# Ledger of designs, part 71: VH-VL binders against q9umr5

Target 1, 268 residues: q9umr5
Amino acid sequence: SYKPVIVVHGLFDSSYSFRHLLEYINETHPGTVVTVLDLFDGRESLRPLWEQVQGFREAVVPIMAKAPQGVHLICYSQGGLVCRALLSVMDDHNVDSFISLSSPQMGQYGDTDYLKWLFPTSMRSNLYRICYSPWGQEFSICNYWHDPHHDDLYLNASSFLALINGERDHPNATVWRKNFLRVGHLVLIGGPDDGVITPWQSSFFGFYDANETVLEMEEQLVYLRDSFGLKTLLARGAIVRCPMAGISHTAWHSNRTLYETCIEPWLS

## First folded at step 23 (VH-VL)

Design xj2
Fold by OpenDDE, look of step 24:
Structure xj2 (fold): chain C 268 residues (1-268), chain A 123 residues (1-123), chain B 106 residues (1-106)
Amino acid sequence: as target 1 above (268 residues)
Amino acid sequence: QVQLVQSGAEVKKPGESLKVSCKASGYTFTSYYMHWVRQAPGQGLEWMGIINPAGGDTDYAQKFQGRVTMTRDTSTSTVYMELSSLRSEDTAVYYCARVAVPYSDYPWGFDYWGQGTLVTVSS
Amino acid sequence: SYVLTQPSSVSVAPGQTATISCGGHNIGDKEVHWYQQRPGQSPVLVIYEDSNRPSGIPERFSGSNSGNTATLTISGTQAMDEADYYCQVWDSRTYVFGGGTKLTVL
């Protein structure tokens, strides 16, 4: 039998967003128990990510307990960060494949229609004034806002991304790393035509330097210092990178070719 | 300013197909999901389905499954709704309507509507 | 199937408060949107997510939702408010509209 699949949605999404993914899984892996967690849907997805992590943790614990052979996680967009944090704080998770589906794993720094809708008078260049304030950090999108031009503010004010990345020292860094390393495979999915994740390489732990030059995962301090286990995972062959062009952000979970190429191989 | 401009009125016979277009402007076409809603004369609103202009994926109301096809042309920022095997009961004004929140197919309200396209089905 | 029930018509004198109800089983657990449709025009979103007004919608429009009833309230009703009003919810992968209420300003 196939291992259960747990799906975590992104910003402003719900379980409905994965209707096509469910169809794909059902067709190709019949009998798979798929649970799309309908938590923090819609506007509630703006709540602090640590709050979301706690909520999703409560939901996945019973599922994992019933699946001693392990489970697979498919986590989309913002959900990918939630899942990474989830795996960091859980010392007893049994996740075989963690599939990060177009997630801003190394943060977000782009002018998107999200920003235009949420902060109509703000550009990415000025969003640090909001996101790195105490009240800004009460919004999920600010929890992974990564301004390359204000690294000091990011490191000191980011209450989520900087912590799960181990970029800011904290007493749980060692334990979180140990917990995250329990994952069997980390499957990173994204692409250049995403249009939302900025830079798109963030889905692969790449990101801007101070000159907005994109550096790869292996050039990042979090990798070089192995702050949360990326270097260790790569060394043991546990990281899978699956880039795909021609896919918009809202289509990653609703593209059959993408599913067959990047997701399906890790559900068996 | 956001505008949704639909194609003109049509007269069809039973058994034929209709195809209504909805051209979007004033915003990023691929960032917002689009819905189709119809209204029979003197009747209420009826949801037909949703399309993602970015990926082209769709979801239709059960009533219209097998008979409705929604498509998009990103080069022209246009969404299309085709309904086949027309019946007299399909006589209605058809509307395209934009979802209020970008990059989301969550059940938000529809903040902008096309002007509507009257399709009359009669023998 | 989920059903939304609206009164067929409501009448109000100018300057008075109009109240339009939308009944549905546990509708308070759903997010209700309201649309205004004047004769010969397209629907216009006037309330979203139970009680929020889109930009450009007059403050005299308000909404509430609890239990089995959502309510659209128009205070200080004006002649221009004469229209059909529809409530809308999401249920079981489909959008459901109420039957509509004709608001007449006497």
Scores: ipSAE 0.935, ipTM 0.962, lowest interface PAE 0.5, mean pLDDT 97
Fold by ESMFold2, fold request of step 25:
Structure xj2 (fold): chain C 268 residues (1-268), chain A 123 residues (1-123), chain B 106 residues (1-106)
Amino acid sequence: as target 1 above (268 residues)
Amino acid sequence: QVQLVQSGAEVKKPGESLKVSCKASGYTFTSYYMHWVRQAPGQGLEWMGIINPAGGDTDYAQKFQGRVTMTRDTSTSTVYMELSSLRSEDTAVYYCARVAVPYSDYPWGFDYWGQGTLVTVSS
Amino acid sequence: SYVLTQPSSVSVAPGQTATISCGGHNIGDKEVHWYQQRPGQSPVLVIYEDSNRPSGIPERFSGSNSGNTATLTISGTQAMDEADYYCQVWDSRTYVFGGGTKLTVL
């Protein structure tokens, strides 16, 4: 039988968003218990990410307890950050595959339709004025906003991303790294035609330098210092990179070729 | 500035298919899911289904499974709804509709509606 | 097969308050949207998520939702408010609309 799969949705989503992914799993892995968590749906997905992490933690504990051989996580967009935080804060997680579907793992710096809808008078060049304030950090999208031109403000103000990346000192850094390293595989999925994640390489732990040149994962300080375990995971052969062109942000969970290539092999 | 402009009224015979177009303008076409809703004369509103213009994936209300097909053409920013094996009961005004929230198939309210397309099925 | 029940008609004098009900089992646990449809026109969203007004909808439109009843309230009713009104929820992977209420002003 197959390990249970837990799905965590993104911004403005619900479990309905994964109806096609559920069909694919049922066809290739019949009998797999798949739970798509209906927490923080719709507008509630704007709540602070630490609040979401706590709520999702409470929901996944009993699922993991009933599956001693482990579970898989499939986490989409903003949900991939929720899941990475879960792996850090849970001393007792038993996640084998953490499958990150086009998630802004190193942050977001895009003039997206999300930004235009949420902050209609702002652009990426000035959103730091809102996001890097205590009020701004009460919104999930600001919890992973990463302005490469105001990195000092990011490091000081971020209540979430800078902490889970180990970019800002905190007393739990060693424990979080240890917990994260218990994952079996980290499967990174994304691509250049996503259109939302900016830069799209954030889904692979790449990000802009101050000149907006993308530095890949292995060039990032958090990797070089092994701040939360990326270098260790790569050395173990536990990181899988699965880039795919031609997929827009809302189509990652409804593309069969993507599923068969990047997700299916990891749902043992 | 958001506009949804539908094709004109049609008269069909039982057993034929209808196909209504909905051309979008004033926004990024692939950022928003599109819905179809119909209204029989003197009756209420009935949801038919949803299409993601970005990937082309669809989900249809059970009543229309096997008869409805929704497609899109990203080069013209146009969504199509086709209903086959028409009956007199399919006489209705057909609307395309969109929510305000980008990248979301969450069940929001419909902020934007096409002008409607009357399709009459004469038996 | 979730059912929303609306009265078929409501009559109100100009300047008075109109109340349109939408009944459903545990509808207070659902997000309710309301639409106005004037004859020959497309629906217009007037209330979303129980009680919120879209931009451009007058403050005299309000909504509430608790228990088994959602309510659309129009204060200071005007002749231009004469229309059909529909409530809407999401249930079981489908949108469900009420049967509609014709509001007559006089």
Scores: ipSAE 0.872, ipTM 0.926, lowest interface PAE 0.7, mean pLDDT 95

Design xj3
Fold by OpenDDE, last read:
Structure xj3 (fold): chain C 268 residues (1-268), chain A 123 residues (1-123), chain B 106 residues (1-106)
Amino acid sequence: as target 1 above (268 residues)
Amino acid sequence: QVQLVQSGAEVKKPGESLKVSCKASGYTFTSYYMHWVRQAPGQGLEWMGIINPAGGDTDYAQKFQGRVTMTRDTSTSTVYMELSSLRSEDTAVYYCARVGVPYSDYPWGFDYWGQGTLVTVSS
Amino acid sequence: SYVLTQPSSVSVAPGQTATISCGGHNIGDKEVHWYQQRPGQSPVLVIYEDSERPSGIPERFSGSNSGNTATLTISGTQAMDEADYYCQVWDSRTYVFGGGTKLTVL
């Protein structure tokens, strides 16, 4: 039998968003118990990510308990950050494959229509004024806003991404790293034509430097310092990178070729 | 300003197909899902289906399954809805309507509507 | 199939308050949107997510939703408010509209 699959959605999504993914899994891995978690749907997905982590934790704990052989996580967009945090705070998770599906794992810094919709009068260049305020940090999108030109504000004000990355010292850093390292495989999926994740390399833990030059994962301080275990995971062959061109952000969960190439191999 | 401009009225015979276009402007075309809704004369609104921003993912109302096709042309910022095997009951004003939130197929309100396209099906 | 029930018509004198109901089983657990359609025009979103008002919609428009009934309220009704009004919900992968209510301003 196949291990259960748990799906976590992204910003402004619901279980409906994964109807095709569910179909793909059922067709290729019949009998798989797939649970698409219908929590924090729609506007509720704007709630603080730590709140979401707690809610999703409550939902996955009983699923994991019933699956002693392990489970797979498929986490899309914002959900990928939720899942990474989830695996960091859970000392007893049994996740075999953590599939990060077009997630801003190293943060977001782009002028997307999300930004235009949420903050019509703001651009990425001045969003730091909002996102790095206590008020701004009450919104999920600000919890992973990573302004390369205001690194000091990011490090000091980010209440989520900076912490799970171990970029800011906190008493749980060592334990969270230990917990996260329990994962069997970290599967990173993304691509240059995403159009939302900015830079798209963020899905692979790449990100801008102070000159907005994109650096790869191995050049990031979090990797070099192994602050949450990326270097360790890579060393033991536990990181899989699956880039794919020609896929827009809203199509990652509804593309058959992408599923077969990047997701299906890790659902055994 | 957001605008959805639809193609002109059409007269069809039973068994033929209709194809209505909806040209979008004033916003990022590739960021929003689009709905199609129709309204028979003197009747209420009826949902037909939804298409994603990229144009490769559709979901149709069960009533129209096998008969409706929604497509998009990014180069012209145009959404199309084709309905085949027309019947007299398909006489209606057809509307394109944008989802109110970008990159989402959550059941948000439809915030902008086209002007409508009257299609008359008669023998 | 999920069904939304609206009164066929509502009449109100200018300046008075108009209320349009939308009935549905446990509709309070759903998000209700409301559309205004003036004669010969396209629908216009006037209320979304039960009680939220889009930009440009007058404050006299309000919405509520609880139990088995959602309600659109128009205070200080004006002649320009004469239109058909439709409630809408999502259910089982489909969008459901009410039958519409014709609001007449006397």
Scores: ipSAE 0.929, ipTM 0.960, lowest interface PAE 0.5, mean pLDDT 97
Fold by OpenDDE, last read:
Structure xj3 (fold): chain C 268 residues (1-268), chain A 123 residues (1-123), chain B 106 residues (1-106)
Amino acid sequence: as target 1 above (268 residues)
Amino acid sequence: QVQLVQSGAEVKKPGESLKVSCKASGYTFTSYYMHWVRQAPGQGLEWMGIINPAGGDTDYAQKFQGRVTMTRDTSTSTVYMELSSLRSEDTAVYYCARVGVPYSDYPWGFDYWGQGTLVTVSS
Amino acid sequence: SYVLTQPSSVSVAPGQTATISCGGHNIGDKEVHWYQQRPGQSPVLVIYEDSERPSGIPERFSGSNSGNTATLTISGTQAMDEADYYCQVWDSRTYVFGGGTKLTVL
């Protein structure tokens, strides 16, 4: 039998967003128990990510308990960060494959219509004034806002991304790393035509330096320091990178070719 | 300013197909989902379906499954809705309507509407 | 199928408060949107997510939703408010509209 699949949605999404994915899984892996967690939907997805992590944790714990052989996680966009944090705080998770579907794993720094909608008077260049304030950190999108031009503010004010990355020292860093390393495989999916994740390489733990040059995962301090286990995972062959061009951000969960190429192989 | 400009009125015969266009401007076309809603004369609003920003991902009301096709042309910022096998009951004003939140197919309110396209189906 | 029930018509004198109801089973658990449609015009979103007003919508428009009834309230009703009003919800992968309420300003 196939291992259960747990799906976590992204910003402004709901379970409805994964109707095609469900269809694909049911078609290709009949009998798979797929649970799309319908928590923090719509506007509620703006709530602090740690709050979301707690809520999703409560939902996944029973599912994992009933699946001693393990489960698969498919986590889309913002959901990918939620899942990574979830796996960091859970010392007893049994996740076989963690599929990060177009997630800003290394943060977000781009002018998108999300930004225009949420902060009409702000651009990415000045959003740090909001996002790195206590008020801003009450919004999920600010929890993973990563301004490469204000690294000190990021490191000191980011209440989520900087912590799960181990970029800021905290008492749980060692334990979180240990927990995250329980994952069987980390499947990273994203692509250059995403249009939302900025830079798109963030889905692969790449990100801007101070000159907005994109550096790869292996060039990142979090990798070099193995602060949350990326280097260790890579060394044991547990990281899979699946880039795909021609897919916009809202199509990652509905594109059949993407599913067959990047998702399906890890659902067995 | 956001504008949705639809194609002009059409007269069709039973069995034919209609194709209404909706040209968007004043916002990033590739960021918003689009709905189609119709309204028969003197009647209420009826949801027909939704299409994603890039095109290719659609969801249609069950009533129109197999008969409706929604498409997009990014190069012209235009959304299309085609309805085949027309009947007299398909006589209606057809509206395109944008979702209120970018990159989302969550059931948000429809914040901008086209001016509507009257399609009359008569023998 | 999910059904939304609206009164066919509501009448109000200028300056008075108009109340339009939208009934649905456990509608309080859903997000309700309201649209205004003046004669010969396209619908206009006047309330979203039960009680939020889009930019440009007068403050006299308000909404609430609880139990089995959502309510659109128009305080200080003006002649320009005469229109059909539709409530809307999402249910079972479809959008459902109420039958519409014709608001007449006497």
Scores: ipSAE 0.932, ipTM 0.961, lowest interface PAE 0.5, mean pLDDT 97
Fold by ESMFold2, look of step 23:
Structure xj3 (fold): chain C 268 residues (1-268), chain A 123 residues (1-123), chain B 106 residues (1-106)
Amino acid sequence: as target 1 above (268 residues)
Amino acid sequence: QVQLVQSGAEVKKPGESLKVSCKASGYTFTSYYMHWVRQAPGQGLEWMGIINPAGGDTDYAQKFQGRVTMTRDTSTSTVYMELSSLRSEDTAVYYCARVGVPYSDYPWGFDYWGQGTLVTVSS
Amino acid sequence: SYVLTQPSSVSVAPGQTATISCGGHNIGDKEVHWYQQRPGQSPVLVIYEDSERPSGIPERFSGSNSGNTATLTISGTQAMDEADYYCQVWDSRTYVFGGGTKLTVL
């Protein structure tokens, strides 16, 4: 009797993206109820992340209610930020494993084909002009855009990432931290060959300083101040790091070795 | 600028296999999923499957499961489609086609198509 | 086994409006794509997601989708619009195409 698994997709995805992951779970954990949330699919994944969080919240409530023993989350790419926000805003969640599958948890600062497709006249060095505006914050990618060279603008303008990271004071910070800390395990997955998440260490709560030197999780102010609970989780042994080289961004949910090594052990 | 150039026409006998290539240029090969679609003479279009050139993973239409294999070679920016145990009803033009949005297997529609490869299966 | 039904042919005089239907059970719940195919050529995407035009497709092409019918509309029809037109949806992990409609411009 395995706990139910809830899957949250990334930018421009749908439930179809997880067809191989579903096969892996069925083979190793037969009878597991797996729900891939089919909300904000395709172009709708560009909607503001708080709007997506609200919609996903409504979808997970009945699943969690049917599973008093707990559920697991597998959240891919942009979906990992949606899930982290869910864990903060839900005072009644029963998530055991939160599996963050190559998610930009400390933000994104990359010149990717996503950027070229969405903002063809922009590069990472000047996208802050769009993203750190009220109009730009209406797009999901701008909700986690994190320009290390314009930190003042990021802290002032971010409507999502700076809040869920506790980088900007707000009245819900204590409650969100309490809610997030109810998770059983935080499983961080990512790797150097992802090719989209920039820096790839964002999947492990690492990020650039102003010189584009990567600071690891334990060097981040949000960790040192324990602003949303990372230091507390690490101290209780609840953070699992599972890096894997050789996996590109679209292959995390279709690589059997990655599944067996990093995901399968946490699907109790 | 985006081009999908396919291998030339072939004549096959029943029971043989066909293998069509599709060479991509003008974009980042590994950023976009590739599909195969066929069209029998005087007939409509039929989807065969999808390949992720980044990881090589595939998904095939049920009708072709067990007969079709899709592969890619990232060093040459080329995808391949192989169809085995050919019958006369496999006579068709075979197309490679690309979705328009990067890093996405969402069904956006096919914004670029190869020129097509006529394969004739006749005894 | 999802089925899309299109008329075999549609005829229109130059300058008039052509409509091509695509019937399917609850097709209004699906995203519909449309392709133009001239004889001996590859298909060309002319409408995606029910009503969106790719870059380079003239504004006279439009689409709608509700209930059990999606429609491709070509206003001010020109001789170069003479082609086969296919609708397409995604259903049950497969792309499904309509049977095609031959548009003749008299």
Scores: ipSAE 0.839, ipTM 0.914, lowest interface PAE 0.9, mean pLDDT 94

